# Designs tried in a protein design chat: VHH binders against Uncharacterized protein AF_0307. Part 26

Target 1, 238 residues: Uncharacterized protein AF_0307, of Archaeoglobus fulgidus (o29937)
Amino acid sequence: GSAVDYILEKNFGDRFVKKEFKLWPYYENIKEVIKWIENESDAVAFSSHTARLFDSTLLERRGIKIIPIIFVRHPIIRIHSAYHYERKQVDIFRPGPVIARNTDFKGYVEIRLAIPRQEFNVSNFHVFRLADMLHGEKNMKPLEKALIALKRLPFIGLVEEFEKSMTKLEETVREYFPEFKASVIRTNVQFSPDMPLEERLKIIKNEVGKDFYKKLMEINEEDMVLWEKVVDMYKEGF
Short names: E, the ipSAE of ESMFold2; O, the ipSAE of OpenDDE; V2, 0.75 times the mean of E and O plus 0.25 times the DockQ between their complexes.

## First folded at step 17 (VHH; framework vhh_enristomig)

Design f24 (from c2 with S30D; at its last look DockQ between E and O 0.60; V2 from the best seeds 0.69)
Fold by OpenDDE, look of step 17:
Structure f24 (fold): chain B 238 residues (1-238), chain A 121 residues (1-121)
Amino acid sequence: as target 1 above (238 residues)
Amino acid sequence: EVQLLESGGGEVQPGGSLRLSCAASGFTFDDYAISWYRQAPGKQREWVSVISSGGSTYYAESVKGRFTISRDNAKNTLYLQMSSLRAEDTAVYYCAKLSYTPTGKTWYDYWGQGTLVTVKP
């Protein structure tokens, strides 16, 4: 998130804006998000952790073309990174940062699971967020929705293939902004950028123990499916 | 079989205090986070507080500063110390064990039968 924000800010300056919203209920969220986009007439780049996805045709009908920028990562790494990020957020009294500052990683996950309607879900988060694009499909499973959303998105980033993702992002955005440049910024990652994913996972597994790690994987089974799909996309030359 | 049994409920005056207990059995108590929930008459069940397996705590805004969740692993017991009780705290209080579904899609709780707390003059 921070790396992408940096890129957007670098490219668009004052035309890059950030805002957060109430996550629930869904329709209220997207109403506010759409309003935000419409009212910020001078802005061209928007960033939010809480803006939920919606059918882009809603904005297209209003003469606005949007390019959603979404990244996926291995769910365990996602959660672990979120924990550490929130833990570093000082003087922020939102639930996430407060919990993160006062817990270890395992405790963080447990508490986040226990509290309803979290801003950050430690279980199948990516599937949940992508599924929002098809929120009106009440009889469709979340994973199915997410996979359809994945196909409809003009861009999907993979954190484990960040450089390739940046290239793809640049290509995608340049269709509308020819001067757009996505520079690879080494984000303050807890792990060496060169550390293989398997080694990172092993470290986390050792940290939380085998049983809890298994639980983490189980509650993120759908995200794993989504993640693997994106991984395959990149392997195939997406 | 997982079992949770709440106790300690009763009638108390506004501003009073009450301590609830939840006796747990049928699982490794110290491996799980446990929450308190409550349900007022005619209202939906709401989350109150949670304590992680490691002892970290978090509270709903409505009870923050007034309620204290704790656990005694040796006794397999969860506690909720309530102070400065208000009429709106009147509810059946439930303890819930945070669990994971075998299918791995989401978490769920095992629930006790609850204990009634009535705050009235």
Scores: ipSAE 0.750, ipTM 0.914, lowest interface PAE 0.5, mean pLDDT 91
Fold by ESMFold2, look of step 17:
Structure f24 (fold): chain B 238 residues (1-238), chain A 121 residues (1-121)
Amino acid sequence: as target 1 above (238 residues)
Amino acid sequence: EVQLLESGGGEVQPGGSLRLSCAASGFTFDDYAISWYRQAPGKQREWVSVISSGGSTYYAESVKGRFTISRDNAKNTLYLQMSSLRAEDTAVYYCAKLSYTPTGKTWYDYWGQGTLVTVKP
């Protein structure tokens, strides 16, 4: 599992639950997520790769406070990591793993862009996810929605500042669970970034070629804006 | 000017085969992924298959195992080999050039005029 899943399991044990959902359509996803939260009356921590973000007032009127735990990462690094993770999932027959096993990284991006409702996996993923908070705002651009969501969220993590993110997570969660501890000792070895970000990007650029790398950056321009905003927030010690 | 010209459509009996072609000009064909789409009478346009610039392929579940997409970069031509055709494959088939700039709600900036495939009842 992910470092966050590990932390939640260590703190909450059997009160930590996981579930996956069909991503489309949006309102059916949200209906099933809310149903899951309400039906797991003994649980306090919920993890899903496929639960979409929603307006928290949908549950606050029912007396349920929601603390979304969301991380952002440099968009090119995220896509490249997703490709390599999915490539290793040989017994999984969802589109992502199937595509990843049957192409190089450049082809993975091209094919996911080409398939309806798959493009968000390689284009402005974080903006897509955060904009869901304001899904009903039909005349607002996705980046605008995501930046508003960023200001409203009680927590946002930055993978590149993982230790600071864990400190902030503890502060946020301890308001409700005072004994909460965000330890990553047992998983730090696998998440250690021995290579500088610039060098990792250079390797990817060499892998796909200069012209394609430029296109990859262009289709992720909004995620770059979002990511840089979060980077600045972590510099300011919010 | 970008041009995509489909050909090879026609009438065929159930279980039959057809090969569609899409002749491309006005852009560097080798640099782009190209898709086949289709539109049956009274239905929404439906994605069928894609081939990446590097030759990797992916298919809609409804055609997997029956259709084969390919490209000949020397001839700037995309192909769709269709076999085991069924009545539900009746549609106008279009090739479409992938763009890296969204046009409306799609990632395709140029479409062919289409070629009709009719699978007789």
Scores: ipSAE 0.680, ipTM 0.894, lowest interface PAE 1.1, mean pLDDT 87
ESMFold2 (binder alone), look of step 17: mean pLDDT 81; pTM 0.804

Design f25 (from c2 with T101S; at its last look DockQ between E and O 0.74; V2 from the best seeds 0.73)
Fold by ESMFold2, look of step 17:
Structure f25 (fold): chain B 238 residues (1-238), chain A 121 residues (1-121)
Amino acid sequence: as target 1 above (238 residues)
Amino acid sequence: EVQLLESGGGEVQPGGSLRLSCAASGFTFSDYAISWYRQAPGKQREWVSVISSGGSTYYAESVKGRFTISRDNAKNTLYLQMSSLRAEDTAVYYCAKLSYSPTGKTWYDYWGQGTLVTVKP
């Protein structure tokens, strides 16, 4: 996200780099990501929307410790926020922004679900992303892979608990960069809605209608399981 | 109970036009997004275009600007107007209903039997 990119830029300056990659096939994606990390010899922070997650031991055997910075968010809120963000990108011609500019939210979900390789943007997005850590486990279910990945990750953020997430990120990163400060984001925070989660969901439910909202929840059931797990982790402290 | 019946296929010269229809029954047509797919011999089924329940459309790059998807909710019918046809457009064309309950690699629960479009050399 832009908030995490801002934090990384402020802490690492020209040692923070960004790049995008072709998503498929999986193994070509991670080959290019690994090359990128190795070739950027002076960089310490890397940001990409299209780099896929992989087993970090691939680089740890080469002496490179990786701290993936991954956030989860309530699945319905994530999709709705993505729609509104993308529809404002008028000079961007990727499928997401093009679809978002030319439909309402319900239509955005319908069209993305209908297009091959676009459906994960509106169905179980976080499970899809995390399951890539165990991509080679072909007979394991995606949710099972994502839950294992969740246990292995050194950090997982929860957008609904952003301040706590930033504190946890500082703790995690300071093992290697003692001067790391996530607090720099507070001087440039975006307006957050002063609205409870349930009220935000009610607005979305009214927007698409109750029958479609039920279907939207059904196609995101695995993400709901994952999200609830992370919510519980943040309630209990970890 | 759900039925999707494609028609309008045939032989056409390169550069020609053809209009496909898909008659739908057994469900509330206006509530669903509907797609066209195609399958050339020896190739996997390929997504062509979608029209949302609200009438918004999106196209595969290979057909953008040449094909137009539309729907007539009063007649429960989906259409694909094809223009500037090329040899590479030769395929069996299918309409497919979005299900919101995935099976295998697709989010479609019902498919028609297809209509053949042949673009002659």
Scores: ipSAE 0.694, ipTM 0.894, lowest interface PAE 1.0, mean pLDDT 88
Fold by OpenDDE, look of step 17:
Structure f25 (fold): chain B 238 residues (1-238), chain A 121 residues (1-121)
Amino acid sequence: as target 1 above (238 residues)
Amino acid sequence: EVQLLESGGGEVQPGGSLRLSCAASGFTFSDYAISWYRQAPGKQREWVSVISSGGSTYYAESVKGRFTISRDNAKNTLYLQMSSLRAEDTAVYYCAKLSYSPTGKTWYDYWGQGTLVTVKP
């Protein structure tokens, strides 16, 4: 998230804004998000951890084009990175950062699972967030929703293919902002940029133990499916 | 068979203290996070506190600074030390074992029967 924010800030300066919303309930969230978008006259880009995905056609009918910028990554790496990121947020007293600062990674995951109405960032988070686009489809499974959302999105980034993602992002955004440039910035990743994914996973597995690692994978099975789909997209020249 | 059994509930005056216990059996106690929940009459069950397998703790805002969750792995027992009790703390208190099931709707696979705490003058 930080790398993308940097890119947006670099390109748009004061017209880039960070904004957070009440996460729950869904309809209240998107109401506020949409209202903000509709009334915002200066900003052209915004970053949010809490803005939930919705059908952008609603805004398009009103003459507003929205380009969601979403990245997916291997779910275990996602969770691990989230933990370390939140742990560094020393001045933030939201539950996530507070928990992260006071726990190890395993403890962080356990506590996050235990507390109700959380962002579910430790379990199928990407599927959850993408599924929001089809929130009104009550009989559809979350993964199915997420996959449909994936097809409807003008852009999807893959962290493991960051450079290619930036190229795709640039192409997507330049349709509306011709001068947009996505420069590859080394992400503050907990791992060396050249470290293979498998090695990173091995490190985490060693950190949490085989049994807990298995549990992590089990609670992220849907995210794995989504992730693999995106990986395939990029392999095929997306 | 997994079992959780709460005890220690009773009647106490406002400002008083009470210590609840949850005896666990049928699983490796030390490997799991355990939470306390409570349900007041006519209200929904609410989360109170959690202790991770490693001993990290977190509390609901309503009980923060007044309640202390702890565990004794040697005794397979979870505790909730309650202090500065208020009328609104009146509820049946439950302990719940955290699960890692992908079914995702609830993250707890086992609950105790509960113990009643009544705070009244």
Scores: ipSAE 0.747, ipTM 0.907, lowest interface PAE 0.6, mean pLDDT 91
ESMFold2 (binder alone), look of step 17: mean pLDDT 83; pTM 0.826

## First folded at step 18 (VHH; framework vhh_enristomig)

Design g21 (from b23 with S99A; at its last fold request DockQ between E and O 0.76; V2 from the best seeds 0.76)
Fold by ESMFold2, look of step 18:
Structure g21 (fold): chain B 238 residues (1-238), chain A 121 residues (1-121)
Amino acid sequence: as target 1 above (238 residues)
Amino acid sequence: EVQLLESGGGEVQPGGSLRLSCAASGFTFSDYAISWYRQAPGKQREWVSVISSGGSTYYAESVKGRFTISRDNAKNTLYLQMSSLRAEDTAVYYCAKLAYTPSGKTWYDYWGQGTLVTVKP
């Protein structure tokens, strides 16, 4: 997210780069991502919303260690936040901003489900993205792939436990960059007190209605499984 | 029983117009997003347009500005007004009901049988 980009920029300055890619096909995406990483020889931190996850051994055989920085969030909250973020963008080429500006939240979900290759934006997003680590495993279900990826990742963040996530991120990155500071995120003096997750979900449920909210939960069932596992990991202090 | 029945297809000269209809029954039409798809011979089905339950619309770039999707909830009918037709618009056109729950590898649980649109060379 933008908070992670801020941390990376503050720690790495000109050695932090950003780029976006076409999501499909998968193998062309990772080809371009790998090319980007190899060709940006001055950079050590890379940020992209559209770079897909891959088996890091592809680069480790070439002497490049990869530490993916990935956050998960309650799936309904993530979709709602994405909708409101995209409404503010003026992009006329990407479907997300165009759709978000021209409908309410319920309509945003409906339209994205209706368009081929858009449904992952509103259905099991995190499972879809994490399963990419094992893209070549054709006999394995997406949730299974995502749970294996979760175990292999050196770091996974939980937006609902952001401060603990920053501590874990700092520990993970300091193995390679001892002066790394995740606490450089400035405290917002106007930050509102935290609203409980259940209250935020109730607001969304009232916005779209009980019946549609139930459908939202059903189409994100796998993301709920993944999210709950990460929540448990953060309760246990992994 | 859910049923979707397309009509209004036919032959037309390049630059011409046609209006397709999709009569829906067996479900609460106003609660669902509905799409038009098309399939040219030997090709995969191609998404054309969607109208949300609330009436918001979105179009494939290939038809934007030439096609207009609409719905009449009182008549349980979906429409596709096609204008400035081109040879590449030749296809069987289908309406499809969004399920909001996966049906196999798709988010559409019911499809019409289709109506043929032929744009003469």
Scores: ipSAE 0.699, ipTM 0.899, lowest interface PAE 1.0, mean pLDDT 88
Fold by OpenDDE, look of step 18:
Parts: structure tokens; sequence; C-alpha cells
Structure g21 (fold): chain B 238 residues (1-238), chain A 121 residues (1-121)
């Protein structure tokens, strides 16, 4: 999120641009995203929370090479961070911030599950977003799609291994931008950057209780599979 | 066995008020978020409002400012106070228990049978 944006801004300055889109429907989203990339002729770095993933060949057909930069993190930490981030936002027209400002973390998750949504912010979100690469495969399960996407992506970051991720990012990006430098500046509003993952999870577990924590894990089982896969990749020297 | 039973539906004039109830049994009521849904004739079921286990509330834009969701944990009862009723509010109203496992396209595992609300002159 913010750390990656900082790195991109630092490296590319005015050539770094940000934009948000409507999430649904999928094909309209990627159409607008592709137009955005094509029309910003002076930009080389693009950031969006709402740009959905698509097959890079769509841009390659138009003479554009793209390097997606995606990070995964433990799903419970992801949701908890999202809650706190949205809680600080004042936009009353977005349901997320409104809900976050008016409830605790448990209530936030409950309400977001209760409201009909097509996106899965509090349940298997990473799997959902990666699966978009294979959106046309209607008979394939989301987790299967996400794992295939993981293999096809030139880069995948792991928040819990941020420094290693930055090294990998530099290696990936420098092929096209030789001067690219990913300086590590991390700011965490909820936890100390040096706090181990297990300790963070313990804090959250204490906050929501054992039973609800178990529910959080259950509704994020697919994301856990994806996350563990990425963790293993980094352990094996990815 | 989990049971949800809606009541309080009926006919009302435009601009009128009505209070719906949902009696719950068979589970720890206070541990779950509960939603109201409605389904008008020939239309899809529409989410109306939710109250979290902790008592936080959220509403659909179509009913915001007119409807109030509340709960009495001692009575295991969910309420929907409706005011400034409109013709477009005519529907069968359902209460639904939140689940932490998907059931079809929703996160609810139990629904009531519904209560009919008719708003007409």
Amino acid sequence: as target 1 above (238 residues)
Amino acid sequence: EVQLLESGGGEVQPGGSLRLSCAASGFTFSDYAISWYRQAPGKQREWVSVISSGGSTYYAESVKGRFTISRDNAKNTLYLQMSSLRAEDTAVYYCAKLAYTPSGKTWYDYWGQGTLVTVKP
C-alpha cells in the first residue's frame, strides 16, 4: 500500500499517477484501467486500490509491457489493518469508512459480511483479487485461479518479508528501469514494524476473542492457503 | 433447532408507521448479527438493514432515516421500526441470521418465513 506508493513516487515523481475505479462490473473496470494506462503517456507507474487484475496480454497487444506489483499478507492482519485505515477516513459516501467509524473490529467484520457485496474485503480477498487474472474461466475455483495467477505474475510481494520483497522488486523492475531503487520505509499505524506476526495475531485474538478469531480464520481459509504458498516461496529463496 | 419468526406486518397508509418483530430461538441470539430483508412482488430480495452482535447498525439507502433496527437480547427479539412508509416499501419482510460460512450467495444460514407489509391508500 502506502510504502510501495512511496517507493514509486520517489523513483518516478510526476510519472507516478493514482486513480480509483468502479469495481463492478469486471470488464468495465479493466476497460477503464487500460484506457487510463494508455492515456497517461508520460506516466510509467500506476497505483490503484480498485484496479482489478487482468491478463497482461491485453496490454501487450497494444504495445505496452506491464509489471503488476501485488503484495499479500496474513488475512487477519490485512482485515485488521483495513478496518483501522477505513476508520480514519471521513468519506461518508463510502460504506467501508462509515461502518468502520461506527463499530469495533468485530462489528466491522459482521456488518461487512451481512451487507450484500460482490467484493470480499473480509473473506478471501487476496484470492478474489488474484483470481481476476483468469476471470474468463467460469468453471474453475477461485483458489485454483489465484494459484495459477501466482505462477504467472512476474512479482509477488510478502508483507511479512518486506525487505526481501523489495530486493525482488528491484530485480524485477531494474530490467526496464536500471536506476530503480526500493528504499525500505515502513510505517505501521497499528503495530511496531519489529513486532513478530505471532504477537500481532495474539493481540487481535485477545481483542475479538477466541471464538470469533476462529471464525475469522475459517472465512479466510483460501487466503491462508495462498499466503502460506507465498511464505514458502520466500523461504525457498524466491 | 434455530427458528426465526417474523410478525407485525399488515396494511398501512402512505406516511404511516409499522413495527416488525422477529422472535429468535435455538441459538445464542446475542452472539450474532441479524439482518432484515424484503422482497416485493416480481423483484429480487433486497437487503434492508443489519444490527451487529454489539448493537451497531447499518441501513440501505432506500430506508435510511425512515427505518430503525434494534434488538432486545433479553427477549431474543429483533425489531424494525418503519416510519414514513411509501408504496415502494410494500414487500414481504424477512429476518436472517448471519453465518460465518457461505450459504449460496449469502452469509446467512437461517431465514424466517416473512411477514407481509402493504402500503396503499
Scores: ipSAE 0.847, ipTM 0.954, lowest interface PAE 0.5, mean pLDDT 92
ESMFold2 (binder alone), look of step 18: mean pLDDT 83; pTM 0.824
ESMFold2, fold request of step 20: ipSAE 0.678, 0.118, 0.668; ipTM 0.886, 0.574, 0.886
ESMFold2 (binder alone), fold request of step 20: mean pLDDT 83, 83, 83; pTM 0.828, 0.826, 0.830
OpenDDE, fold request of step 20: ipSAE 0.835, 0.842, 0.847; ipTM 0.955, 0.954, 0.957

Design g22 (from a26 with S99A; at its last look DockQ between E and O 0.60; V2 from the best seeds 0.69)
Fold by ESMFold2, look of step 18:
Structure g22 (fold): chain B 238 residues (1-238), chain A 121 residues (1-121)
Amino acid sequence: as target 1 above (238 residues)
Amino acid sequence: EVQLLESGGGEVQPGGSLRLSCAASGFTFSDYAISWYRQAPGKQREWVSVISSGGSTYYAESVKGRFTISRDNAKNTLYLQMSSLRAEDTAVYYCAKLAYTRSGKTWYDYWGQGTLVTVKP
């Protein structure tokens, strides 16, 4: 379903594979992800919502180059979009869809914050995901890990600058896949925002109320730092 | 001063029922999600259930279908109706108010004293 998954499938066909994993514990997750990459010897593109990030040098010593494709989005918009996406799923086992179908957006945030190991879904999600690259650095704060990971990644996308992100993705992978094409727009698969970021944020603020919106921003403060860094990178033309 | 006062614990036979209460004061009860936790002897605290400010509920798998969380905003009281109790439900039960911290971690800033539930072998 994502635009990135569509692009990967178009370019790689049967060599594009998808799989989901148990998120916890961390080391079992990455063990299964690494096994997946090694066992799919014919595949070149891998997509998962639940594969956690790890230090790519583990596989590079075995001759496998990994180019993680990770996008950052305004944290409030991401959470709101995740809520609406999950409400439409019929899954009865995963917490996200079950919670989303049984509450409004405010309740979705409240419940996910209350459940152990679910808070990252609505609080500093991008920092959580990127910090995994340096998992095991006990004395380093999550934002610090995420900023280091940001500098080490060969690619980082910005949803708000999707076309520029696709151009950068093409440039990043061109050495390995010179025919790779990410700038395709088709009639039945279209990407265009229907309203400005600021307007979407106003709608969310009105939906949950000023006091809760302030709390929502506070629990995503690290993601805001990360997001603003990536926004600045895309303004600088890196 | 925020206060959470649990009550309703006691000894019951396997298969029995109890209703726990948590009386809240010192904050606008209706604005917050509230959780039940439990701690068995020698074990870490275990999340049991949550009810949102709007009344939506979610449960740990170990208690789903047997426990019901509810709230009465007019009385500032949280409830946990427990049925089909088992030996593994023996624990001190706590209600906890969710705090929203600047770092984005979900902390339970306010804990009650707890109420003991013992399911006799």
Scores: ipSAE 0.598, ipTM 0.852, lowest interface PAE 1.4, mean pLDDT 85
Fold by OpenDDE, look of step 18:
Structure g22 (fold): chain B 238 residues (1-238), chain A 121 residues (1-121)
Amino acid sequence: as target 1 above (238 residues)
Amino acid sequence: EVQLLESGGGEVQPGGSLRLSCAASGFTFSDYAISWYRQAPGKQREWVSVISSGGSTYYAESVKGRFTISRDNAKNTLYLQMSSLRAEDTAVYYCAKLAYTRSGKTWYDYWGQGTLVTVKP
C-alpha cells in the first residue's frame, strides 16, 4: 500500500487524499466512502485501508468514473507484513497494534483468530475484501464472489510481480490521466526487495515452525486460490 | 477425546474476587491458545480473554484491569483470576480451545460445560 500511495502522491500531490472508515456495517462503510469521494471535488486519487469495495456502477450513476487499485500478495507474506506494520504503530485504540506489540508473529495470529471479529485479517483476507463487490449475493460463496470481482476489475496488481503491475497500472490510469507515471523504487522493511518469494517463505516457516506454517496455509486456502489465479494471469501476459 | 472442564464458580459479593479453572485433556495443551467466554442470562455469549500458546494475553475492555488470564502447562490448566467483581459480571463462564478450522462463526472446536458466577449483595 505504501508504494502505491507514494505513486499517487507523486503524480497528484494535493489532489491525493487519505481517509479511514468504520468497517462495519458494509452499507454504512460504502455510504461514507461514496460521500467522501463526492465531497472531495478537487481530489482525483483516494487511499484507504478500510474503504470496502463496491460495484462501480454506484458511482457511475452519480457521474463519477472510478478505477480501483488493488494488489494481492501471497497470504503468508501479507499476514507477516501486517504483523510487522501493526507492531510499529503506537495507536492504543486499535486492537491490532496492541496485539502485535505484545506478542510474536505466531501469537499475533492466534490472538487475532481468538477474538470475535468480522474482519478476516489473518484468514482469506483478499477473498473477503474482493467479495464485497458482490455483497448483495447472499447465496454465493466468498471465493466465487472474489473471482467474479477479479474479472470485473479494470486492474489487479501482484506484489510478487511489482514491475509488471506498475506497467499495467500506468497503462490503465493513462487512459484518463495521460501524464501518469508509475515508476517507484520498492522498499521492504522485512525483506530485501530482491529476495525470492520462496526464500521469504522459508524464513517465516523457520520462524513459526512447520506445523504452524501448515495451519497458516490451511486457514488461507481461498486466498491461495485467488493468488494463484492472479499469478497465472501475469504469466500469461496480463 | 478432547475435554474442557470449568470449575471455581459461585456466589460472591460486589467488589469480591474469584478464581476460575479450566482443566484440559485429550490434546497437547501447550500448543493451543485458550479463551474465556461468558454468557449472562438473556444475552449473547461474550468473549472475555485469550492466552496464546506462547503465553501472550489479551482482554475485553469490560474486564481489562480486573481479570487476569493465565495458564499452567504442566497441569494442563487455564485460570481466570477475577477481582473487583460487578453485578454485570454475573454469567456462566466457558473456556474454549482455539482451532485452525472455522466452525460456524468461531475458530473454536471445543467448549467446556461452563461454571456459574453470581455477583450479588
Scores: ipSAE 0.843, ipTM 0.952, lowest interface PAE 0.5, mean pLDDT 92
ESMFold2 (binder alone), look of step 18: mean pLDDT 84; pTM 0.841

